# VH-VL binders against Probable DNA replication complex GINS protein PSF1 (gins1): the designs that were tried, part 1

All scores and structures are predictions.

Target 1, 191 residues: Probable DNA replication complex GINS protein PSF1 (gins1), of Dictyostelium discoideum (Social amoeba) (q54hr6)
Amino acid sequence: MFTKTAIELIKELRGTDSIPHYNDTSIKATIDEMIALYEDLIKTITEHKEQKKEPFYLQHAITFHNSINRDKRCILAYLNERLNRIKEYRWSSGQSLLPDQLKERLSQNEIQFFSEYDKILTEYNSKVGLDLTIDPQPPKELYIEVRVIKELGEVVLNSGCTVNLNLNTTHFLKRSDITNLVKNGSLEHII
Structure headers, positions and changes below count from the first letter of each chain, unless a header shows other numbers; antibody chains are not in Kabat numbers.
ipSAE, averaged over its two directions, is called F for ESMFold2-Fast, E for ESMFold2 and O for OpenDDE. V2 adds 0.75 times the mean of E and O to 0.25 times the DockQ between the complexes of E and O.
Where letters were taken out, [cut] stands.
Atom coordinates printed by the task and the answers are left out, and those that the model quotes come from them; centres of patches stay.

## First folded at step 6 (VH-VL; framework fv_namilumab)

Design m10 (from e1 with heavy chain Y32H)
Fold by ESMFold2-Fast, scan of step 6:
Structure m10 (fold): chain C 191 residues (1-191), chain A 123 residues (1-123), chain B 107 residues (1-107)
Amino acid sequence: as target 1 above (191 residues)
Amino acid sequence: QVQLVQSGAEVKKPGASVKVSCKAFGYTFTGHYMHWVRQAPGQGLEWVGWIYPNSGGTKYAQKFQGRVTMTRDTSISTAYMELSRLRSDDTAVYYCARLGDSYRSSGFYFDYWGQGTMVTVSS
Amino acid sequence: DIQMTQSPSSVSASVGDRVTIACRASQSISNYLNWYQQRPGKAPQLLIYAASSLQSGVPSRFSGSGSGTDFTLTINSLQPEDFATYYCQQYYSTPYTFGGGTKLEIK
């Protein structure tokens, strides 16, 4: 199935409050899928322009396009969520030094991001005469456990990743993706 | 509920090898690092190494490098620690421990421990 | 390797006492320190992580403090079940290292 690898990236984050090991293998596989889907899309368009009618040309083109966009959004959501967790870690620790266990989990770009973010915080604290990390803020993007109380089937989240919300199943999802579903009674927040 | 169950006590002669197992229950086995810590009778805790079950990657304390091997079997959620060329001073209780963490805190900690496996090296 | 030194190696106390255990790192480890309790014949149990954060389910009489090289574990109003050995552990750098332990004994 298309987008399977990208969905696995998001599921990895949904199931944990950790900063998991950077999943280079799945990111690479998702990018490779996007490239293959793009090549298939171009082939489909080229054959149509060459007066080679396909019975389902429009449906195929839309499917490829939508799959590429889902993969892209899932990768961006994955990377952005990791950066948000790294920022929250810095606020929680109040420290400029990363422990070895965290260094093992971050990509080189993420280590660089931490250094730059730390520099911004320390420079700002210096200017205002206050250590902002002494009063950490809760994470902006939280994942919460929910139970499906109304059958929804396959749902595309705001991030573009899909999830199957079958009656009585439990999921760990980003709060912002499901706020309306909780409010309308389709999902039940498990505390 | 989360539980780590280790294999039973072993008695070995110097120069032999021992393989201890640690079976995980109640969580996604591949989502957490598994560490091994030993404790000689009446002594303190000593870190041996870790394995990351998702990749099979390992890191060992230099003291054990070359005679310890950590492996895992994801199909049965089990981690293994094999220690070779045993000496009398390897007599200890060997623990597996799950590394827990949260980005909401700066913590990396052993939140669940196996019951321990007594390895006795004598005569 | 980072060496962790605990003091005292043993302490005798009575129920209701306030007990403080010290832990010193051979170099700065920020706040990357955990405290564990080990009862005789049992595996260690996490009490405090990140120097001062209380683990869920651990009684509020336990508290941790410190940063850099010097850390303390405090037990306010000691209870009978608290007579055990306590270990500090750094996770700033590999290899992970533990203090030598502090045995808390009945006076």
Scores: ipSAE 0.594, ipTM 0.793, lowest interface PAE 1.2, mean pLDDT 85

Design m12 (from e1 with heavy chain Y52F)
Fold by ESMFold2-Fast, scan of step 6:
Structure m12 (fold): chain C 191 residues (1-191), chain A 123 residues (1-123), chain B 107 residues (1-107)
Amino acid sequence: as target 1 above (191 residues)
Amino acid sequence: QVQLVQSGAEVKKPGASVKVSCKAFGYTFTGYYMHWVRQAPGQGLEWVGWIFPNSGGTKYAQKFQGRVTMTRDTSISTAYMELSRLRSDDTAVYYCARLGDSYRSSGFYFDYWGQGTMVTVSS
Amino acid sequence: DIQMTQSPSSVSASVGDRVTIACRASQSISNYLNWYQQRPGKAPQLLIYAASSLQSGVPSRFSGSGSGTDFTLTINSLQPEDFATYYCQQYYSTPYTFGGGTKLEIK
């Protein structure tokens, strides 16, 4: 009931590949709901100030806390999803330039976030690119970490080693000893 | 199915005004920018401006500033472009176009276009 | 305003040919470029967006490349329905601007 506006913020992002306009109106309305809930709590306490420690006030505090937490969660989910879409936009563009159409949709804080994220990515990519330019032959992987997906019990590997491959256990084994067990789904490679 | 349907052809005298409509079907009208683009006979495409139907906010190309007005009626999902003080060189096909977008590819693009409205300005 | 220049203004080709159309921006626009196809008497149709992304339903013979200031549209094996005018369009900065168009004609 009290969180109808907050729920609409989340619905706005569902099923769309857009970064929609920053919904300042709905965010402010949600904050106004939180303020109203707080004022109702204070009014209840002050109206019965001599009985403020009885269970009646505890129930109101719990209701207030749950409502505030739901509204807060919705706002944070909305803001976090927007930031994630802004990050993906930057990855897709590959450049520091923010188009005017996107600027129209972002809050000032989101524009600042884009700039900061871009700076970090640009500096990181420059450093990584320099290293990769001189990258010699890739490392040869001899051992891999695996998880047992199917109970195998005690198994003697081609190398002569004996291991207990019990369900859900993890092992660091020579790749050549377990290639067939990974391929048939008995072991799962952990990255 | 998304569709933009524009009003019929207009013939106007120099100095008159013309109002072209663009009715949207198959999507949430207030969720997308509506742009207007014109094309004079035998010439290329020229951007006129946009309206964001949710807010009614507009932006016009400087060349048309003071002569063009874009409005919308959200109750009938219709956008309007009115061009005043018409000159013979305003003779063109006027298109409305929806601005689609994808954050996954950094795209903003005209994914659906109206069929066009021929506006002829002659004496 | 960002000026978009297309080259050539017209090109004559035969079915099965590989055709390349160029588009140049007067300043860097990242990958914020779209390509549209316009057949005679029809509205433009989106072909490629964000310089290289193929719009759903557009044949795979169409491809786009480039970034910054220089962009190309390539049609690998020309079909009869491809004879049309092609426009590039930048969306980095307002006002949105289009190239002058490239008319693809039958040889």
Scores: ipSAE 0.586, ipTM 0.799, lowest interface PAE 1.3, mean pLDDT 84

Design m13 (from e1 with heavy chain Y52H)
Fold by ESMFold2-Fast, scan of step 6:
Structure m13 (fold): chain C 191 residues (1-191), chain A 123 residues (1-123), chain B 107 residues (1-107)
Amino acid sequence: as target 1 above (191 residues)
Amino acid sequence: QVQLVQSGAEVKKPGASVKVSCKAFGYTFTGYYMHWVRQAPGQGLEWVGWIHPNSGGTKYAQKFQGRVTMTRDTSISTAYMELSRLRSDDTAVYYCARLGDSYRSSGFYFDYWGQGTMVTVSS
Amino acid sequence: DIQMTQSPSSVSASVGDRVTIACRASQSISNYLNWYQQRPGKAPQLLIYAASSLQSGVPSRFSGSGSGTDFTLTINSLQPEDFATYYCQQYYSTPYTFGGGTKLEIK
């Protein structure tokens, strides 16, 4: 049967979009229980020296083996799911940087895995001449503070943004949207 | 259903200490970091620190290190922030906020906030 | 510490207008940027996380964009309840830092 600790590892990941804290306590407890089961199995084998192959002995050995394998699969499923979430995080973030909050939640091996996975993606994307994890970025735009010198009312800017430019009001707008209005004296750039 | 309820307003003299509570409802208290953020009158938001309720681990902004202590009581799903050696410029509304997260969008965000506790420090 | 600068500090607009608020980080923060709305006397409320992800329950007229150092919050068609102060916040590095706020005022 699964240990309660092994089941708890899986439950932590179900129904959540989080990468929870690495549960080293439950992993260690599960491993300790697996070791104890293994030691008991070895003792049982050693004590059946007559090599009689009694049904009791065989069933006992099979039970230990099945319990250990279930715990192993549970730990591997937990670790693999965490790695899958880390991979998806890298795809969604589009960058090599891990935020401090995430670093606090990952094991050292998981931090190393992220670094290696990032290198593979970066090298592949560099070779192709694209970055598959980065969304298209709009061009960097300068914003400037302006005061309305001439009443303009409701104006639709080149970006599609609609703004009300009432006399003597101040606004912080994208320069490219208002270049003509500054040039014709309708808006005054506030240094 | 998810709600953070903070203790009431406090008026303190310079040099005193204040302890603000934040009680969590409607979720597993130990599953989420609790952060504290303050806002002085007419000013913006300033991060104070966090506590991880499961482990009791804490991290504080350098400005408050040595004066702030964050604790929790998991039996009543309550987090506490104690600020000592109060100065007039500690006058602010103090908020607790739950840190939500999603690996699918690489997000960490304050999805629920307490109502705020006004701490006034005056002579 | 990472400094967050918002522009403008104040903007006047009318119901139905489209408004854009800018936020700049002093260093690259990837997409680790959130936007909050704060009404007078109330706690802040999450609008957008991870630069462009709309929080559940937030009207679709709100949208966010940007990465690295330059970010924008756009409100497509202002409603009366949108007149509030808006804050950007980075979560790449501790301490978490907020922009100075942008007060959206009715004309």
Scores: ipSAE 0.588, ipTM 0.795, lowest interface PAE 1.4, mean pLDDT 84

Design m14 (from e1 with heavy chain N54K, light chain S28D)
Fold by ESMFold2-Fast, scan of step 6:
Structure m14 (fold): chain C 191 residues (1-191), chain A 123 residues (1-123), chain B 107 residues (1-107)
Amino acid sequence: as target 1 above (191 residues)
Amino acid sequence: QVQLVQSGAEVKKPGASVKVSCKAFGYTFTGYYMHWVRQAPGQGLEWVGWIYPKSGGTKYAQKFQGRVTMTRDTSISTAYMELSRLRSDDTAVYYCARLGDSYRSSGFYFDYWGQGTMVTVSS
Amino acid sequence: DIQMTQSPSSVSASVGDRVTIACRASQDISNYLNWYQQRPGKAPQLLIYAASSLQSGVPSRFSGSGSGTDFTLTINSLQPEDFATYYCQQYYSTPYTFGGGTKLEIK
């Protein structure tokens, strides 16, 4: 079972284009619930360790484990969605500057993530010789993040540059160079 | 329909205090920051500060720090701005404005404004 | 505080004209700039946000451009209802600051 609090975290992101305030209170409440569930599981195991692994004991352990994993998935989904919105914000802003109103809404870890993501984009743009974030409005996406689903090895792009597309690696590549690879299922667009 | 409705005009003497209200309609009051902006007669716009209705947190422009207090009443979806120790140069139309935002465009913007409250400070 | 400077302070134009208004920030503000229109006796109304994004319901003759320190608002074909005062506004840092305004007058 998960609490109403975990559901509310997801609800505040659904159907809105906002990056709302980091919901530290609800996250801590969900973590506290996970800790309580874990402590109850440990007590069950230690108090009944001499049992013969009867169906009731095993089902009890499975139920608590599933509840903990459910709460964990809710927290991770919330945090991951926020990070995705922060990445899209960076593309839209076109620069390394983070406005005060957004700083008020982000956790310290999210501010650090923005800085690291900005560094990656800045370094890539420098290598290309173009600022890819200067014209950030959809549908003017020139470059996209992709994950390699099928091992492709060394691939020569239209620019003449070679890239190693190894299984499960993530790349930031020009859409026109990889459209066919995305369409045939070799690469997956990361949104 | 989103609408912000402000209290009526006020005339005050120097040294007095004024409290302007802004009632929100047509949206979730606690979901958006409320900002205050003023405009002296024939002059431009000047930012005063903001309040976040969900928490009651506030931020004020340095010029008004110590003289301005922003509050809200979530039960009636109303924000208040109180300015104390009034001077003649505080004569202005005071606006409340809702801060909209979008991560898709990196935007924070005043998408809806109150009609304005004229505050006249004279002796 | 970030200072916002608009030029010109006033401009005279005729219906059908193309008008450009400039806004300059005293430091880099990325694309964190909005444009507002204020008609006499009325509250300001949002036209453009994030330097170049057109607000829903605003006519397509309005457009914004620029980044960093230099920004422009363009009205491609003036209509009678466009004679108003226009303000740029930065939201990069507090305090939020506005330009001095540009009054668009009938020639």
Scores: ipSAE 0.611, ipTM 0.811, lowest interface PAE 1.2, mean pLDDT 84

Design m15 (from e1 with heavy chain N54R, light chain Q55E)
Fold by ESMFold2-Fast, scan of step 6:
Structure m15 (fold): chain C 191 residues (1-191), chain A 123 residues (1-123), chain B 107 residues (1-107)
Amino acid sequence: as target 1 above (191 residues)
Amino acid sequence: QVQLVQSGAEVKKPGASVKVSCKAFGYTFTGYYMHWVRQAPGQGLEWVGWIYPRSGGTKYAQKFQGRVTMTRDTSISTAYMELSRLRSDDTAVYYCARLGDSYRSSGFYFDYWGQGTMVTVSS
Amino acid sequence: DIQMTQSPSSVSASVGDRVTIACRASQSISNYLNWYQQRPGKAPQLLIYAASSLESGVPSRFSGSGSGTDFTLTINSLQPEDFATYYCQQYYSTPYTFGGGTKLEIK
């Protein structure tokens, strides 16, 4: 399988609350694999002009393309998950400065991201008049489980999300988006 | 589950070197920093340094720079701390400790400790 | 280096008492402070991390507070097994440094 190295990046983050070391070696290996796949694809395309087997060529090209896209998605998922953990770290710490141990684990771009995210949070908190990252109150319950008791079909919620509310289906939705539907008897709150 | 097992007590003369081992069980050895902390008899805790087992990278307290060397063997999940040019005031229990962490609570902490290795430096 | 100062060096207390231990950093360390308990002849054990987060398995009578330079460990309703030495430790910058320790003694 062409995505072995890329899958290892994702596995590194699963089941742990750590921000592990930026995995330069596996990222580089995955990129090298993608380059090799592109080179093989170009070679296959070039050689096809000497062979009268169009179905074979298309199948081969599709397989390489799918493998490259999987590697790309894995790298992006890995990087995005790391950024999400860095954001949550900022929320939990409430501080603008990183400890040395965390600096050792982050790439230079991730350190810059932390700085920018911190700036956004401090500016937002100033405008709101609150510090949302220091001495936080746990958020009030915002989501509830509901059962559809009147067929509604596709409904666009205030959040912009589209939900298909079919009769007798159950959903976990933001209370504010469905207050009117619970009140008018279209949805039933499951306790 | 998680356990750190250290080598036995050592008695050394001044000027000698000592090498303490710390074998890890129950977790992915290369996934966590290993720190070393010492404690002289009747005294407090003093940080010596760390090693990151995946890369072999190290960081030492300046007080020990040039005398301490930390290494590891990933094939047997074992970390080592070697202290050279021993002095009588190096007499202490030496602990290895795993550095746990959580992005959910911004924590970095010694969640598991070895049992300690008594190093006595005496002429 | 960041110096960590604990006070008092020792406390005499009885079972059921509320005990408070202070830890002061020579410079601001945010909330990057841990508390450890050490029983005689044993390795230290984590109690609290990130100034106020209780380690799993640690009794709820232990609590931590503070940020910046001043930190406190509180033991509410002291139990016999709590007679030990307590250490604070900063992890804001290398080298990591510990407080001098506070020995909790039976009255």
Scores: ipSAE 0.611, ipTM 0.813, lowest interface PAE 1.1, mean pLDDT 85

Design m16 (from e1 with heavy chain N54Y)
Fold by ESMFold2-Fast, scan of step 6:
Structure m16 (fold): chain C 191 residues (1-191), chain A 123 residues (1-123), chain B 107 residues (1-107)
Amino acid sequence: as target 1 above (191 residues)
Amino acid sequence: QVQLVQSGAEVKKPGASVKVSCKAFGYTFTGYYMHWVRQAPGQGLEWVGWIYPYSGGTKYAQKFQGRVTMTRDTSISTAYMELSRLRSDDTAVYYCARLGDSYRSSGFYFDYWGQGTMVTVSS
Amino acid sequence: DIQMTQSPSSVSASVGDRVTIACRASQSISNYLNWYQQRPGKAPQLLIYAASSLQSGVPSRFSGSGSGTDFTLTINSLQPEDFATYYCQQYYSTPYTFGGGTKLEIK
């Protein structure tokens, strides 16, 4: 199908949380496909302008029009999604400098977009006396403090470490090692 | 689930070439950059370069430019690093490593590493 | 190339100790720094990315801080499995460069 190349642009983005390399090849191929479709449409209409069967011409026009519109929508969706990911990266990183790995993935226009977006955000934050992009996420608690509610004695954790879980003792243990013991009421999470 | 499996140890003469393979399992091979990092015996880590399996695009450290070639075969999810004109100081364990990343986080990091391939260059 | 300098090159510690490892970049790298742990005979493993983000599955006793040129990896309440070599790595510019490593050994 004529829109296969355009659809692949969208599929690439849907499969990843990355900002993948700018797909210049597929974009150019999609644009070339759109040009070829327009040329075929013009040729069909021109060659058959004397044809009296109106539905025949309309069918060709409708088919080409629908194919071109699908290609256009795919390119715009691809470009818009990339810009949205670039904006989110700026918010997540809190930094004005792009690492080389990201620069190598972006088109020149996307690098310029990042610069302009960063400038706007930096100027806004400066005027209000805030840096809205420096907002740390709450730390993930891989270890938690627990109290033993039910006598368990010596327990071998998933990590292979042995711990003595005596009634009313307090321990600082890896959450994944004790999830079941907290859930079944043997250990109490201390906040 | 994610695993990178490298080819076995190699012993080469100075001036020879070596080709190390890295087969990817448990993820979409073309979705991630593959980097190569080496470590000489008793020394630290040294970056060699990367390949983007989707396109075949590559980037090499200047020190290795002209001597290293990175390729891939998407049909078998395997990346290759070939180092030519070997010298004694090329003796090292060579690692392939997957570059993890997310636009939702600011990181680019080696989240999975191959087991390493020992390349010994001796006269 | 950006040079990464780690200090100390080695440190002796006991289980339960708090250990701090420093990493300095020769130029500003924002927060584009990772920390890896390498046990003898094994490949490196990611501990921290983007200077301070803890990798999934890594114990919370590990923490990272810093920005620009000066970075720190801290291990609170050292455990037996933590005796390894630690490397910082910048990903701001190519070539990617690593610190010289800090060997953490039993006192």
Scores: ipSAE 0.539, ipTM 0.779, lowest interface PAE 1.5, mean pLDDT 84

Design m17 (from e1 with heavy chain N54H)
Fold by ESMFold2-Fast, scan of step 6:
Structure m17 (fold): chain C 191 residues (1-191), chain A 123 residues (1-123), chain B 107 residues (1-107)
Amino acid sequence: as target 1 above (191 residues)
Amino acid sequence: QVQLVQSGAEVKKPGASVKVSCKAFGYTFTGYYMHWVRQAPGQGLEWVGWIYPHSGGTKYAQKFQGRVTMTRDTSISTAYMELSRLRSDDTAVYYCARLGDSYRSSGFYFDYWGQGTMVTVSS
Amino acid sequence: DIQMTQSPSSVSASVGDRVTIACRASQSISNYLNWYQQRPGKAPQLLIYAASSLQSGVPSRFSGSGSGTDFTLTINSLQPEDFATYYCQQYYSTPYTFGGGTKLEIK
């Protein structure tokens, strides 16, 4: 069965200004899908020598490869966005200690990332004799709510994740992924 | 506009159970933790626990562990808190509260509260 | 559990007064402290988060300060609508804990 669990990761981030709970379930499901697709690709390549329809084999292999790469790009986009939010949190808080509420939401690797990022900022601030995290404002939000006004179907975003843009549906998407679709009249900005 | 609407007042006998509901409006229900806080008449605020509506994950204060159960129904954007084996000292106003947070503000705070549900436990 | 102690438990003041309420944590909580206002018969309302950040829509006469274990809420020029009970709340560690409250009464 084809389920786009990878897109749920990005969809979850698009719906909130928080750092949501690390989605182990969807990440694991996406990785498992990638592994299954890879095994199917290897099987298809191995069976090529025994099959008569060589053109079909090549198209099938390309499809599997593209599916694996889409899932990979979605996971990377999810993880990179989370790390960006963690960096912004450190700039906003000015604090080296994480509250339990945030620790419960982060993966162990993300907790380590925060520690290393904090160390870099603290060392730099010590060298220049000031705290740079007290004054700077965090960057403004990059996500906007849009309505589909022209049927587009499945569209691959710049992040590599696929979204199903059906007529009259609403979506919360990163502005940079959809600038051209808003500009050409396929999507309308809400708010 | 964000709003949390709770079920009406309840009067229960000691040993009974009560289930309070909290319906969310004006935001993505699954995007925010929902906490429960109680307040006995004339007393201060006491944290009971939280539920994360996206996963159904919960965390309860040790004092209530084994007596409280938090659930949600995402189809109607409603959270529930059930407290069993009621005692007279469970008499309180029970509030649901949304845990607001933003990576841009670095805070975790109860930005919206339900109106409260008075639960009276008396014989 | 982290214990939150507020001082005083009650204070009487007049309109125009500057009022300060103290909150002490039993261990360091960094700046992970919120302040709430509760009017009689109403749900609490967020005033200040992260020790010193003013919530949108809250009057500028309210301010918060402190870090570690000692925190203060200040109302710079008391207005009639400010007579309420005030609570501090830590969110550094679970379980979340509140101060005992400070009741602000008219003289």
Scores: ipSAE 0.533, ipTM 0.748, lowest interface PAE 1.4, mean pLDDT 84

Design m18 (from e1 with heavy chain N54S)
Fold by ESMFold2-Fast, scan of step 6:
Structure m18 (fold): chain C 191 residues (1-191), chain A 123 residues (1-123), chain B 107 residues (1-107)
Amino acid sequence: as target 1 above (191 residues)
Amino acid sequence: QVQLVQSGAEVKKPGASVKVSCKAFGYTFTGYYMHWVRQAPGQGLEWVGWIYPSSGGTKYAQKFQGRVTMTRDTSISTAYMELSRLRSDDTAVYYCARLGDSYRSSGFYFDYWGQGTMVTVSS
Amino acid sequence: DIQMTQSPSSVSASVGDRVTIACRASQSISNYLNWYQQRPGKAPQLLIYAASSLQSGVPSRFSGSGSGTDFTLTINSLQPEDFATYYCQQYYSTPYTFGGGTKLEIK
């Protein structure tokens, strides 16, 4: 059936976290199919206008139109998904540099898109004074020894760590996680 | 599930050629680059080149250019590396390795390796 | 070609120790660095990719850090099965290049 090539294009991206090679062959084949379908649509319309009565003229016209639109949607979905993966690549790498292997997989337009997207992100991050695409390890924090002065039970720290702060127990915890508990007298810093 | 199975050990004389095979199982052979990496006894890893099975396109490290040829047969999911004009210092274990990738982490990595083929070049 | 230098060439450690291995690139390679473990007589196995991403199935005691030219592999609380040779590898540009390896030995 019509659209088989276009559907295979989409299937290529499903179930994989790859940015595969730009499938120029399948894209060209799909575009050629769209052109052929469009020519068939025009022929159908022209014959109808010339009063050459054909059974199911409307059904034929609708079929060609729907096939063309399906092919178009598949190509656009394929290209859009690739661009979305390229955007995620930029966010995950935090870098303006592309490895050679990725350059070989992208179309020239996709390489240009990456450069333009990178420029936008770099300019925005500069204005904010922060690189939003770089996720370094948080700074090493001072750990301190503390004794529980007031029963707190199970407490979730800002780090997401859960600790049982039972009366008279001692713990070695990040200062930033417990500053407020030391200040309010619930924990005592052991020097 | 995924497995790369290489041909058996070879002993060759200087000046001969050797052809190592690597058969892929458990994935779409044409969807991934296949790289070749060698390791001389007691030495580190050295990249030889790659083949992209879908197109047959290849790229070789400069030092092997003119002596190495990489090919594939998609009907049997097998990649080949042929090294000609062998020298004693070509003695090494030759590995095939699949290049995996993830756009979510910006990675390109050898996620599966063949078991290795020992090629010994001696008179 | 990008040169990859590992230090140390070998390290002796005991079970339960924390071990760090360094890898330096001769030029900036962004975060395009992988770490592999090779046990004697076996093919290398992927541990970490893109400098800090842990491969599925690899124990959480392994971690990687760094960007640009300087990278580190850390093994927290060594286990007996961790005594092997470790290699860094850049994939920023061809040819792909590996570090010289770091052999982790029992004290």
Scores: ipSAE 0.589, ipTM 0.790, lowest interface PAE 1.2, mean pLDDT 85

